# Designs tried in a protein design chat: VHH binders against q9xw16. Part 28

Target 1, 132 residues: q9xw16
Amino acid sequence: MSGWNAYIDTMTAAAPSIKRCAIVGAADGSVWARTEADNVFKASEEELKTFVALFNDVTQVPAKGADIEGVHYVVPRTEESLIFGKKENTGFFAVKTKSAVLIAVYEGPNEVAAQVRKAVESMQTYLNNAGY

## First folded at step 1 (VHH)

Design p28 (framework vhh_7pa5_2)
Fold by OpenDDE, second read of step 2:
Parts: C-alpha cells; sequence; structure tokens
Structure p28 (fold): chain B 132 residues (1-132), chain A 120 residues (1-120)
C-alpha cells in the first residue's frame, strides 16, 4: 500500500457521511490514492484530468458545474483552492494543495457539508505544510 | 450530560425487519437534527439517515432508501429507525447520533450502539 492510502483512510474516517475519497496529481489528475473495495472511487484518469484543470480557472466552474465519477454536480460557488458540488443528497469537496487535489464524495443532508469540508481542509493544511 | 441509548437490535433473516429506538436525554431533543450511523465489521462508520427537528425533513443513504424509515417522537425524546427488507450487508452496529449546533458542527454525540445482524 502506498503511503498516500493512509491519508485516504484518515479523510474517510473523519465523517460518517464521507463515502469515497481520492488524492490525485494537481497537474495531470493521476491517481495517487483512492478509496477501494466496497466504496471504490470510480473516476477515470481522463475524467480526473479534466476535473483538476478546473482549478486553473475556478471562476467559471459555477456556470458549468463539475463532473465526478460520471455524475454532474451543481457548483454553487468556488474559492481559489476549493471546489464543491451538490446533487440531491450527495456532494463533493475538492481542495487543491501545492501538488495535489483532495476529493471527498459524501452522502447526506446539507448539514453534513461543514464536517466534510473541515476534513478535506484539515488534510489540505497538513499536506501543504509538508510541502505537498 | 447528553445521553443517547440505542435499543431494538438483534438477529434476523434476510428480508426481515427490525425497529431501532434511541432514547435521548440531557439536551433539548426537539431542536436538533438526529441521525443514524452504522459501522460494519472492519469498516468505518457509514451515515444511514437524518431527520430534522420537526421531523418534516428526512434523508437516507442510497443503500437504504426505500427500505429504512427514520422518525422521531419529540414528546418522548426518542428517535426511531424502521428497517425493512434487511440484507446481510446491513449487518452492523447502529448508532444514534446528535448533530452539533449549526452551521459548523457535525455529530457531537453518539450512543453506545445496538447490534443488527442479518444472516440466514
Amino acid sequence: as target 1 above (132 residues)
Amino acid sequence: QVQLVESGGGMVQPGGSLRLSCAASGFTFSTYYMSWVRRAPGKGPEWVSTISPSGGDTSYADSVKGRFTISRDNAKNTLYLQMNSLKPEDTALYYCAKYGPPPLSGFDYWGQGTQVTVSS
């Protein structure tokens, strides 16, 4: 197992609503680690390449939404290093570090979103401080 | 102190039903979102369902939609989970969980859990 898998486990365990996570290269969407087994993160590398490219101009993302795992999400707003989306009872948070994008897909009501965001942003801060 | 005590778990065959209860105390139950979460062996916690303070808004994990029903009786400070058409993959320890104060908090208290086992 890659050392990055430990970070997947950490994020997944941070909130019961988090279903799947992935850590991918910010430059090309290459998968460094992802949730496996029962709740496998299913996004293809081609899809992830497109996704991480959204961070090149986050201001345009709300107008067009974002796709993860073949699912189209509405993106209410963005921040420089944060993209989050919603669809019915699901959503995602994606944060960009120096070299990676962390993605957490969650299931639940709007009230769980804050906890999911906190989980990915905590990891973001940790990795940034570590130089990643 | 906040206390959540689950009950109603047990062993049932696939296709069977169970009704879980959660007795709440130590806080104003009627003002908080409440949830059920579960932990299967060797797996992390999984969100199952949430209900609003009034009971007017409910949400479910895709894995349990159409089979599970969350409800509450605010007069009795009790949360319920009706589980129908149970499957082996529903086997888990089921927890009652209280949301913290909005908007920044997730779950701040959990019960001890009640075991649900679905097996032939």
Scores: ipSAE 0.013, ipTM 0.258, lowest interface PAE 8.8, mean pLDDT 91
Fold by ESMFold2-Fast, scan of step 1:
Structure p28 (fold): chain B 132 residues (1-132), chain A 120 residues (1-120)
Amino acid sequence: as target 1 above (132 residues)
Amino acid sequence: QVQLVESGGGMVQPGGSLRLSCAASGFTFSTYYMSWVRRAPGKGPEWVSTISPSGGDTSYADSVKGRFTISRDNAKNTLYLQMNSLKPEDTALYYCAKYGPPPLSGFDYWGQGTQVTVSS
C-alpha cells in the first residue's frame, strides 16, 4: 500500500471527526492517499484538478465557492494556503504545501472544526519541513 | 543538515540474508516516518517499505512482503531492513529516505545508498 496512507491515519487519529480526507498533488490533483471503504473520499480526477487550481488565486474563491465530492460548499474567506468551506453540519479544510494539497471533510459544530483545522495545519507544517 | 548513511549491503547468494542499516543525523529521527527505496541499474526507483515514527505501523511492497522486515531504534537514530530469502530481482542500490510514497517519480533521496547484489 501507499506510504502516504500513514499520514492520513495520523490526521484522522488527531481529529476523529474527519469523515473523509485525501492528500493530492498540488500540480494536478492526483491522489497520493485517501480514506477508503466506508469512509471513501469520492472526488473525481476532474474535480480534484479543478479544486487544486483554486490555490492559484484564492481571492476569487469566496465569490464562487468550492466543489468537493459533488457537494458545493460556501467559502466564507480564504488565506494564502488555506481554503475552508461549510455546508450545514458539514465542512472541509484544505491546505497547500509546496507539492501537496491536504483535504479533510468533517461533520460537526465549530468546536469540531477547530480540531480538524489544527490537525491539517500541523500536517501542513510537517510536510513543508520535510520538503513537500 | 539532514544526513542519512546506509550500510550493510554486499554480495549474497540467492536464498541468503542481509541486514541494512541507516544512520540518521541532522533531524529529530523519532518524529519522522522512514522508508527504504531501491533502484536497479537503468530502472526507476521502487518503494520497498515504510515505518511509522513509533515503529508501531509498517507497510511493504508486494514484491518483498513476507521476506523483508523494517524496524527502527529511535534511541540510536537508526533504521534497519532485514532482508531474507533474497532473489536476483532484489539486486539494487538501497536508499533510506524520510518517506517514499508510491508511485515514485522524481523522488529525492537523502542517502548515498548501499549496493545489494544477489547472484550465483
Scores: ipSAE 0.000, ipTM 0.160, lowest interface PAE 11.6, mean pLDDT 82

Design p29 (framework vhh_7pa5_2)
Fold by ESMFold2-Fast, scan of step 1:
Structure p29 (fold): chain B 132 residues (1-132), chain A 120 residues (1-120)
Amino acid sequence: as target 1 above (132 residues)
Amino acid sequence: QVQLVESGGGMVQPGGSLRLSCAASGFTFSTYYMSWVRRAPGKGPEWVSTISPSGGDTSYADSVKGRFTISRDNAKNTLYLQMNSLKPEDTALYYCARSLPPIPGYFDYWGQGTQVTVSS
C-alpha cells in the first residue's frame, strides 16, 4: 500500500532534515497525506485552507508571513509557485503543483535548507509531469 | 532477496518497436511505484518513465513522451515498457528500478539492465 503516503516517505528519505511534511489539495487544503507517528504534521484544516490560499497571490506573503502548525514564519521572498520561511532553527518550503501543495518543515542550519528545497522541487516537477 | 530482471532488448532500425519486461520478486510489487531508467554510452543515468502502484498514473521524460508507454501487471509482478518510433538517441542500457522515492533519480533497487540499440 502506497497511496500518497509513498510521496511523504519519498521526501523524508531524500532529505532527512525534514521533520514533518504534508501533501494537501491546492483548492481547499485538504490533507492527502502527512507524516505520522512521532512527527505528525499538526496543522488544522482551517490553517491549511488559509495557507493554500496564499498561492493565489504570493507577492503579498513576505509582508505578513505565513502560519504553519500554529507557528508564525518570516517569509523573506516568494517565487511563482514557492513559499519558504524561517523561524529560528526551523524552516519550511511549500510548493504548488497543478492540484497539490507540498509542505516540508525542517530543523537545522541553513546548510540543510538546500537539500530540503531540492527534494520538494523534485517532487513538484514529478507531480506536475504526472498531471497533479 | 529483492530481484528485478529485465528482458526484451535487442537491435532495431530507426522507426522500429521493442517491448521491455521486468520480472520482480522478493517484495510486494503492487505497493511500489516502478520506473524505467536508461544509460547511454558515456552518459549518466536518465529517467524515462514511472508508473504508480495501481497503474492509474504514469509520467514520462519529454524525450519519450508520445512514443513510449509504461504499464504493469500486478498479478504477474511484471513491469513493461512499450517503445515505438525508436530513434538512434534511444540507444542505451535500460534498467527496471523500484522507486523509493517515486521521483526521478531516486531508486533503491535496480535490475541488471537490457541493451537497446537503434541503428541502421
Scores: ipSAE 0.006, ipTM 0.153, lowest interface PAE 9.6, mean pLDDT 84

Design p3 (framework vhh_7pa5_2)
Fold by OpenDDE, second read of step 2:
Parts: sequence; C-alpha cells; structure tokens
Structure p3 (fold): chain B 132 residues (1-132), chain A 121 residues (1-121)
Amino acid sequence: as target 1 above (132 residues)
Amino acid sequence: QVQLVESGGGMVQPGGSLRLSCAASGFTFSSYAMSWVRRAPGKGPEWVSTISGSGGSTSYADSVKGRFTISRDNAKNTLYLQMNSLKPEDTALYYCARGLPPPYSGSFDYWGQGTQVTVSS
C-alpha cells in the first residue's frame, strides 16, 4: 500500500454512504491512490485529466456538468475549490488542495451529502496544512 | 509547549468496555489530526485509530474495527477512545499522539505518558 492509501481509507470510513474515493494530481489527473477491491474507483486517467481541469474555471461547470467513471452528474453550483454533483441516488464531492484533487463518490439520499462533504473537506484542510 | 495527558485506563474482563480520554494543550487542537497508539508488552507501538482535525474523518486498525470508536471535542481540547468488546490482546499502554501514523509528515510528533489498559479474566 502506498502512503496515500491511508487517506483513502480514512475518507471511506467517514461515512457508510461513501463508496469510492480517489486522490489525483491537480495538474494532470494522475492517480495517487484510489479505492480498490469490491468498490474500485474506475475513472481512467484520461477522464481524470479532464475532470481536474474543471477547477481551472469552476463557474462553467454547472452549465456543463461533470463526468466521473463514465457517469454524467448534474452540478448545481460550484465553489472555488469544490465541485459536487448528483445523479439520482448517487453523487460526488471533489475538493482541490494545493496539489491534489480528492474525490468521493457516494450513494444515498440528499441527506447524506453533508457528511460526505465534511469528510472530504476535513481531508482537504489537513493536506493543505501539510503542504499538499 | 505541547502537552498530551491520557486517562481512563484500567482493568476489565474480556467483553468489557473502557473509555479513554486525552487532554491536549499548548497548540491549536482542531488544526491537527489526532491518533491513538498502543504498546503491548514486548511489542513495538501499534497504530490504533486516527481522527481528522474537524472530526469528520476517522480510520481504524483492522484489529479494532467495529469495536473501538475515536472521537474528539474541540471545544474541550479532548480526544476520546471508546473501547467495546475488549479482548486480552487489547492489553497495552495506550498513548494519545498528535498527527497521522507514519509515513505522513509530522506523524506522531508528540505523545502522552500513556494510560494502561489490562483485559484479563
């Protein structure tokens, strides 16, 4: 296990609704760590490259939506370092750190979204403080 | 200066429960992830659990998953470890530590004095 896998485990354990996570390079979408085994994070590096580029102009993302793992999500709004989307009973939260993008894919009703956001933002804060 | 003081240890029978506390001072508590580590007789330190600064993220060693719960009260600068379904193999000196487990930057840069947990029939 790479050192980054520990962060995946931490985020995944934060809420039962979180199914898959990934940590990728903010510049190129390279995969640093991802959920494996039964709930593999399946996004390709090509897809992730496109995804992380959304953070270059988050204001345009609601109009376009976002794709993760071949699934198109509606993005109701964005923040400077936060993109989140929804599709039926699934969704994702993605936050940007100094050098990485953290992605959590979850399943459940809208009520679980707050807990998922808290998990990824907590990790975002830690990594930013650590220089990542 | 950074100070961590553990309490709540004791002797319990298998299947019993304990709740450990760690009082932190000398730093901005909410800005740091906190961890529990333990050292059993004749063994090296073993990571037990970690919680993020905000408390939104938690992680556990496989050996304690489903039995132990880490939490924190940032208003009180206190870290907790609820230990249920205790086993003899949980017997150890339990330490509060600042940071994430190795190999992460700044991992376990400060430790408390430890509190003894003994599980025996």
Scores: ipSAE 0.000, ipTM 0.226, lowest interface PAE 11.3, mean pLDDT 91
Fold by ESMFold2-Fast, scan of step 1:
Structure p3 (fold): chain B 132 residues (1-132), chain A 121 residues (1-121)
Amino acid sequence: as target 1 above (132 residues)
Amino acid sequence: QVQLVESGGGMVQPGGSLRLSCAASGFTFSSYAMSWVRRAPGKGPEWVSTISGSGGSTSYADSVKGRFTISRDNAKNTLYLQMNSLKPEDTALYYCARGLPPPYSGSFDYWGQGTQVTVSS
């Protein structure tokens, strides 16, 4: 049923600094797959619904920030179909595809951010090419 | 409610042709990759072909490449599989599935009921 977990595994293998991640529906934030057990992605359905709605106008996000797993992140800027944030030594990258939003939460210095970004953008390209 | 309904299966002699159809409803068809998956008696599911939401990209299992053609009509919410040069080893129940190509077999979140294709003399 949850063959989407293979995509979670691919992203975490590509960027080991990813601590938690999820693939959710772009329309409603419904969880398709997420990290489990010791690395469980803990966002509620209501929080995810609010989060995916941010992609309706990414230009407003830097003024407000973004909430993931009950943690408020500063969003310094956004790019087309990309929201990223930082809070102390943690951060996230979220990208939107045709049907999905990929969210990866990582820990580490700024040097690992580029690796995490590449992992989520590679998956974004793959899913868009697959029609998602 | 998501529905996938296959049709077009039947009995055919080796070397013959069949065209399968899958009528989709209950979701935005053009936003999803669609696949054909088959299951021979006593075997697990085998991925056959995938087409992107726009129809711009297709992929095929090596066993069917050059013989089968996947296509879609997004205005009619319909997926097709044109099967040419059929072989006895193509005998299987053929499913329409919503989802990604391999290596992520089992990523298909909705399946139809299947349509039987039998290739025999």
Scores: ipSAE 0.005, ipTM 0.134, lowest interface PAE 10.6, mean pLDDT 82

Design p30 (framework vhh_7pa5_2)
Fold by ESMFold2-Fast, scan of step 1:
Structure p30 (fold): chain B 132 residues (1-132), chain A 120 residues (1-120)
Amino acid sequence: as target 1 above (132 residues)
Amino acid sequence: QVQLVESGGGMVQPGGSLRLSCAASGFTFSTYYMSWVRRAPGKGPEWVSTISPSGGDTSYADSVKGRFTISRDNAKNTLYLQMNSLKPEDTALYYCARGRYSGYLPFDYWGQGTQVTVSS
């Protein structure tokens, strides 16, 4: 079993407003770990492969938006290693490390979004420092 | 199928000792770097120690140097962590992991973990 779930647990403890999240391979979108049971992250292999490929040119993403778990999100803007999207009271933050992409789906207002972003970026820094 | 199964955790008083074991199966154990990683309540995973395939090279986190010793028995496909002079700050779930903390190889498999609680 993949112990990457320890990183999932760390992110959800830091930001309880994360409803679902996953850590996937940056090259192929393969799932390393994800939230389970009532909070299962439901993205298909094909969807994740398409999603991680967005990091090859993030500047094109605002024109198209992004799909996660069959839900289409409006992406208002991107940063070099960050894609985030919004749909009504829900949203996501996705960050790329050397080897991984971290995806966190949340619900709530902008104050909640800021906490989720901080948790995801903190984990991004940790994994990059660990050589991932 | 790759499996890593930890054991040896428990409750111990400050200053005490515990020896953790990790039984590996489903791969050629002797060819892999192996590591111990821990997760304390409310914190992210912290790398503890790494051992080379032959056992000739070891490395440790600054927080455990001089107190913990990593070792392996390639004939038995088993990884060990001898933990001496335990502190309350060592309280965590301890995972056996395949690979190096740093360098070119990420951890690709972890065990389910074994709980270590250091309390007076």
Scores: ipSAE 0.000, ipTM 0.173, lowest interface PAE 10.8, mean pLDDT 84

Design p31 (framework vhh_7pa5_2)
Fold by ESMFold2-Fast, scan of step 1:
Structure p31 (fold): chain B 132 residues (1-132), chain A 119 residues (1-119)
Amino acid sequence: as target 1 above (132 residues)
Amino acid sequence: QVQLVESGGGMVQPGGSLRLSCAASGFTFSTYYMSWVRRAPGKGPEWVSTISPSGGDTSYADSVKGRFTISRDNAKNTLYLQMNSLKPEDTALYYCAKRGYSYGWFDPWGQGTQVTVSS
């Protein structure tokens, strides 16, 4: 395992409503780090490769939605370098940096979603500043 | 005001051992993940190790796994790093860090403690 585990720990400490998360390569979806054990992030290599490709043109995503861990999420809109989705009481935020994509899956109402978004965006800023 | 005071550094020969301490104040220590981060001369910060609030979960950088052990004493608000089999490349200023929202989670709140490993 790489030192990327520290970033996973930081995100989950900042937003306890994050159930599972991962840091993957932006070019290929290869897993650099993910939550383990009881909170293991279960997305397949094929699914992650498809998911990171969505960042090539985020404007097309709301029409199709996005799949994470075999769950289809409605994506209401996208922002530059940000894809987020909801399905009932669960949701995700995914942000792209220079070389990585951070994905956080959470459970809870809209109040906790705002906290999760801030956590992933803070990490996105940190990694971009660190050259990742 | 959050305050972290690192201590326990010094000069040691390759293969030696040191135990670092970090005394925390100004926040509820037991509720935070805590980390050790080091900065070698002329280099950026490198994450070393992390411990969960309860102390039940730990993680380590590949470069130190099997040699370093992180631990904490929540009753004393103190974080520790036991460093064994020290190598010249472990020479750095060592900082403890509290984790949270800001990208400044690598920002130290103390002066750090110098570890120098030389023959």
Scores: ipSAE 0.000, ipTM 0.128, lowest interface PAE 15.4, mean pLDDT 81

Design p32 (framework vhh_7pa5_2)
Fold by ESMFold2-Fast, scan of step 1:
Structure p32 (fold): chain B 132 residues (1-132), chain A 120 residues (1-120)
Amino acid sequence: as target 1 above (132 residues)
Amino acid sequence: QVQLVESGGGMVQPGGSLRLSCAASGFTFSTYYMSWVRRAPGKGPEWVSTISPSGGDTSYADSVKGRFTISRDNAKNTLYLQMNSLKPEDTALYYCATKYYGSGWPFDYWGQGTQVTVSS
């Protein structure tokens, strides 16, 4: 019973360079949906709880970076409700909605990153408009 | 058949208190995270609070911290929300919901709701 997995599928169809992604609760980091099997999103409950708390003050994040799936990312800057990072050929975009945080991990250069960002921000807009 | 039935709503003045209940049936209640979600007139759903299966962990929206307390009775398959120091902005239809990994809306099961109105 997976209405939330349909949103994962929509994002990955729009940006095939997304390697792993998840939709988690904004308050506690609990997983609502994630990629599975060969593309399993591997973040622990403790890591996700820490990660979603970063949205309480995104201006502090560039000074310390962010950890996703045990990987430490450099966060060059943040925007309201958006945290993104890069480490070599991998990167992530995370956006906060009213009730959720969407996290997408990708591989590739800057043009690939632009596609991933667009997919994640489009879903953020959709979910906010739907009241989530 | 999974069912969630909310009760305990009503009309109160600002500063008042209400205790909401949610009777669950058709699933193993004690193994699920449970949540309260509310919807104010003209707005989308807002998450209010979540409680772990054992009741050992709870979390709250910033707007209700210190005023609301979530609890559960696994022997009775019942979820509760104690609402103190109610404010007009707490006026909403309150739903209980099952929080379960990998399921829709952001919770698997949707109750019918119970109306809370805070007015002076």
Scores: ipSAE 0.000, ipTM 0.125, lowest interface PAE 15.6, mean pLDDT 81

Design p33 (framework vhh_7pa5_2)
Fold by ESMFold2-Fast, scan of step 1:
Structure p33 (fold): chain B 132 residues (1-132), chain A 120 residues (1-120)
Amino acid sequence: as target 1 above (132 residues)
Amino acid sequence: QVQLVESGGGMVQPGGSLRLSCAASGFTFSTYYMSWVRRAPGKGPEWVSTISPSGGDTSYADSVKGRFTISRDNAKNTLYLQMNSLKPEDTALYYCARHLYSSGYKFDYWGQGTQVTVSS
């Protein structure tokens, strides 16, 4: 496999409820890897640049929400280096590492959300320890 | 067998120039979008530039606009990156990458990379 796709495969294997995900550059939102084919992550470059800039001050995000793949999500709260959003039965988790932002979009109830969050946070820890 | 082989890297002083080449084989080079992607020590990959199959359309990361020029020679199956006004921040391993799709940054083949070091 090419580039960062192995990390995408690792996350989706750990949490099969992830429908689409991507690893993007923290500074510019450039796509390093994304899910493909029927599960292609569709966010534009402009949307991703806007999204990663939210990590400059996560405390502002609950007031504004966040846009991913042209969908506006309500962000109930944020944590250090974590933004998550919900829209009905759909949601996302995004975590920032030293140089990357991992974004996972999922569908399903709250127990599924917990597994997705755990998978994304585990990968965040792994990449930070690997120097990314 | 698809192969991408980068060359042209080296050590230069700030303000210097380098021209990177990527020799492609094992596929119809002229039908693919191609990109340059770089990786600095301790950092993840950063997309640098993309060129369309005909060479008529190009795009650049904001960090390199006005300094770098991507080009291709379809008769020679070669991709180029002309790098001018190099900065220490441009120090990285530079990869040639073949696009799986005409848009986005999904790559199905990568070269092994060529090292660029910008230091005084």
Scores: ipSAE 0.000, ipTM 0.083, lowest interface PAE 20.1, mean pLDDT 83

Design p34 (framework vhh_7pa5_2)
Fold by ESMFold2-Fast, scan of step 1:
Structure p34 (fold): chain B 132 residues (1-132), chain A 120 residues (1-120)
Amino acid sequence: as target 1 above (132 residues)
Amino acid sequence: QVQLVESGGGMVQPGGSLRLSCAASGFTFSTYYMSWVRRAPGKGPEWVSTISPSGGDTSYADSVKGRFTISRDNAKNTLYLQMNSLKPEDTALYYCARGYRLPSYYFDYWGQGTQVTVSS
């Protein structure tokens, strides 16, 4: 939606290793904003609905992993509002706010993953403080 | 509070064996991947082995494959590392860690480590 794209732009500027990202509704996985064109975030509506439901009980996620954009990721561990995964040279960080889930998919060596995590967690803090 | 407490380290001759244990508390152990990570004198951390929450899937660093076996007892909240055919280059502090493997931020909790020394 209008306005939410500015947050997508902020995240991708903060961590250049983010290849694709999206902000989706925590209740239903509806897309509020996502990267477009050459960096289009390709997760289906059904996949996103399933993904955001994982935040209802994050402790079950490492046993099963998580699917984003048709890619199955190993989830090494979770925190109350954080799910992250890895598959070869790709990975993701997803954080839940009061009403949204932010998902950032990155590609590159492990050295860049920490920057992506920091960018996602900074935006999570900002949106929570803004009431989202 | 999450706690991981390692034990079982010691001194052995090359070719010897040791069994490390990690007692976990303060979280639902059975829902987490668990790993062993070691740090040798003068080196950075080296991932050794990971086991899935159910214990059904395991993975090993090439340097220890065929010699080390990771296992877990979810009823006892305990992680194990059976180390056979030990070599001098296995000398390190061995850490129990909650998580999959390196990079280190994949782990949120580490034990204090248990020293393994292999020398002739």
Scores: ipSAE 0.000, ipTM 0.223, lowest interface PAE 12.0, mean pLDDT 86

Design p35 (framework vhh_7pa5_2)
Fold by ESMFold2-Fast, scan of step 1:
Structure p35 (fold): chain B 132 residues (1-132), chain A 120 residues (1-120)
Amino acid sequence: as target 1 above (132 residues)
Amino acid sequence: QVQLVESGGGMVQPGGSLRLSCAASGFTFSTYYMSWVRRAPGKGPEWVSTISPSGGDTSYADSVKGRFTISRDNAKNTLYLQMNSLKPEDTALYYCAKTGWYSPRYFDYWGQGTQVTVSS
């Protein structure tokens, strides 16, 4: 049996185009697991705390955008538990569960973005069903 | 029918300025994020800038930041791109685009765009 790192491994195996990802606490942005080494997820403690707070009112996010790993992303629209953004050659999808926020950063065209979203939403469903 | 008609392109020398316009029709312009996308000869599409529905939030590609300004007039259903300090590498066909629902890089752009050529 593995800890939260096994969830990171499952998500990246489902969408190889994910460059970096993390699972963080929904209440405080504390890192439960993240990609490391060559694919290290670089978001700061303060940035993650700010980011997870965006889920308290997703309707405000398109007007302000979102910051991940020091990069400011335009957020064209949000859904109840989904924030996504794009800047230049990089994009992200973030989904909220009962206790966690999953963040996946990717690079590539629209076809890649669709695969990443499916992987992140599948993990969201799994964690919600597991009580997280 | 959704239609986006770009205009304002032309030939300028390095350091010059141009203002592009995009006339939108066939959808509720004021409710959509709008973007400018360009395609240089021999290259793929490059995202340039995006503006929120209200105009209160903007973003820019690093290659144009500080030189280009995106704006919109919702009463006139028109999107603008003010281009200052133009460089030869800004030479491209410029399209305005409506941001898609599923991905920030899914764009619906119509017509042939407007050509910007920067050379001496």
Scores: ipSAE 0.000, ipTM 0.124, lowest interface PAE 15.6, mean pLDDT 82

Design p36 (framework vhh_7pa5_2)
Fold by ESMFold2-Fast, scan of step 1:
Structure p36 (fold): chain B 132 residues (1-132), chain A 120 residues (1-120)
Amino acid sequence: as target 1 above (132 residues)
Amino acid sequence: QVQLVESGGGMVQPGGSLRLSCAASGFTFSTYYMSWVRRAPGKGPEWVSTISPSGGDTSYADSVKGRFTISRDNAKNTLYLQMNSLKPEDTALYYCATYKGLYSSPFDYWGQGTQVTVSS
C-alpha cells in the first residue's frame, strides 16, 4: 500500500542483473516491498526474521552463512552494515539502514556483483538520508 | 555422538607450512558446511575459512587469503587446512566446526582443537 515498490523498481533499473529483491523491516523482517510475478522474492516470514537478526552481530555470519529463499549461501566476510553471500553463479547483497534491510539476489560473474553492490549501497544511502 | 578431532598442529618458524586435518564422525559429513576457526592467546574466536558440502564453494578471512587452502574428502569424512607462509599472528588453537544453516548460531559442533605456534 505504500510507494516502496518504486524503490524496488529503481534498484532493478540501476542493476538489471538483480533477479529478485526486497525491502524489509530491520526489527522483524516484515516485507515492505518485493519483486513479484516472474521475479517473485519467495523468502518466508520466519526466514526473513532470522536473516535480519544477523545484523545484530555481523562478525558471526561468516561462521554460519546465511539462508535466503531456502538457499544456503557462503558468506566470505561482512562489513558493519553489509552481508553478502555466494553460491556458484548466484549471490546476494544485503544492507541495513536505520529501519530497513535491502536484499538483492543476482546471477553472474564478479563484474555483475560489483554493479549490484553499487545499486544496493546507493539505495542504502538514499534511505538513510530520508530517515529510514 | 558427534565428534570432530583435529590434528596436524605444531611449532614452526615464520614462513613455514602445516597441514591440519579434522576427522568427523556421528553425522552425515557430506551434507554439512565445514569451517576452521582459531583462538589466539587472550583473544576471542576468529573465523578462518568455510567450505560447502560439495567442496565447490570456499571462503577465507582476509588475514589468510592467498596463504591458506581449505579442502575436504567426503569419502573419508575429513576436512583439511593447508597453511603456507605462516606468520607469528597465525599462532592459535585451531578448531574445526560446523553449522546446518537456518537457526544455527554460531556453530552446531566444535572440535577439541589443535595448537599452532609460529615463532622463531
Scores: ipSAE 0.005, ipTM 0.202, lowest interface PAE 11.2, mean pLDDT 82

Design p37 (framework vhh_7pa5_2)
Fold by ESMFold2-Fast, scan of step 1:
Order: structure tokens, then sequence, then C-alpha cells
Structure p37 (fold): chain B 132 residues (1-132), chain A 120 residues (1-120)
């Protein structure tokens, strides 16, 4: 269990502007690991199941947006394995691997978003290479 | 009394260029994110581009990135889409849309649309 939390720690160390993050199953949205305590990633199992299903057809997402932790983000565009959005000072990045979806919520302007995206994409590459 | 009116559409050959305009009235244009969205015959809407209130942030659909440029003139309450290197697959009715952040619908006000036809 604790093994997956090591990847959460790696991402937050690489991009300190990440406020909350989680690693969830790509098929069902089940939580494998998430930030805890005062930085708890609080999304319902139903919300996560709906969210990971967005990766089945990302072309629909820019018109609809995405919901994470009860917050609706307007998604400006999507890529096959990447969904991201902004709402004022808050944003998120979500990437899909073979078996998982990584979600990182951050605060800050567009400059901060670039750092968070890099950290999340690096972890995506690592997990894909590890067979996840 | 909120209104968006598109203009600038027409017929061009592949590789041609067109510039679309959207005149906004009845609301404080400078405070809204704005988008261009297109619909090809028999297809659903496809998002094309979004611009922030200040014009400092823009985004584009991958299908038009590098060819289309979104811009705005807040003093004139006008949104623009410069379309270069047009392709037959760009043939569609192009709509100007007001973006509402925090809305489940993303776009709350639409124009009538302006037709772009790219053919030989």
Amino acid sequence: as target 1 above (132 residues)
Amino acid sequence: QVQLVESGGGMVQPGGSLRLSCAASGFTFSTYYMSWVRRAPGKGPEWVSTISPSGGDTSYADSVKGRFTISRDNAKNTLYLQMNSLKPEDTALYYCARVRYGSPYAFDIWGQGTQVTVSS
C-alpha cells in the first residue's frame, strides 16, 4: 500500500505547488494512493469513476469540462492521455497510464502549471515503463 | 439584449486564408473568456479556440493549432479568428461563444454562425 505513496511524495517534491494528488485505477477510479491529513484529496468514488471514463473519449472534454473534488474545471483542450483545466487560481493535471490515472491539483498562475505538468508527465512515463 | 454577431466567412480554396470577426454587445465583453466553436454538416460541435479576458492566455484545438490565431480588441468589443492554411476539413459553420467559468455548460451565449467552405 505504502509503496504507491512513495510516488505521491516524489511528485509533490518535484512540484511543491501541488496541493493535493492521487493515483487511481484507470478502469474504475479506485484510489491506490492519495495525499492525506490536511492535504487530503477528497473526491468520491462515484466522481472518480466518472472522471477516469473521460479518457475513453477526450475529444468531448473541452466542451464539457471536468469535475474533481466537487469543483468544475473548464478544460481548454485535451490530449489522448492528458486532461487539464483551470478555475481562477486553481488548476489540475490528470494523466492516464496503462493501468492508472494520476491527478494533481495545484494553486498558482500558468507558470506554475508548467512545472506541475512536467512532474505529472515524468511520473506517467515512469509508471508506463514499469508496466502500470 | 446580449448578442454575438459573426462575420468574415466565405468560400476559399485549400491553402487560403480568412479572418472571422465576432461583434459583442449587451454585456461587459472585457470580463469574459471567449471561444470559437465550429460544426461541420451532420457533426456535433467541435471546440476550436479559447482566449482569456485580458487576451494574455489562449488555447487551441490540435486540429487548428499553428494555423489559426485567436485575438480580441476589448475597446471595440470584438473577437477575431485568423485562419491560415485552410483545409477541406475546416469546412463548417463557425460560432462565437461566451465562456462561463464555473458553469457546467462552458458556453452560455452563441452567435448565429458564419459559414466557411474550403473546396477546390
Scores: ipSAE 0.022, ipTM 0.219, lowest interface PAE 4.0, mean pLDDT 83

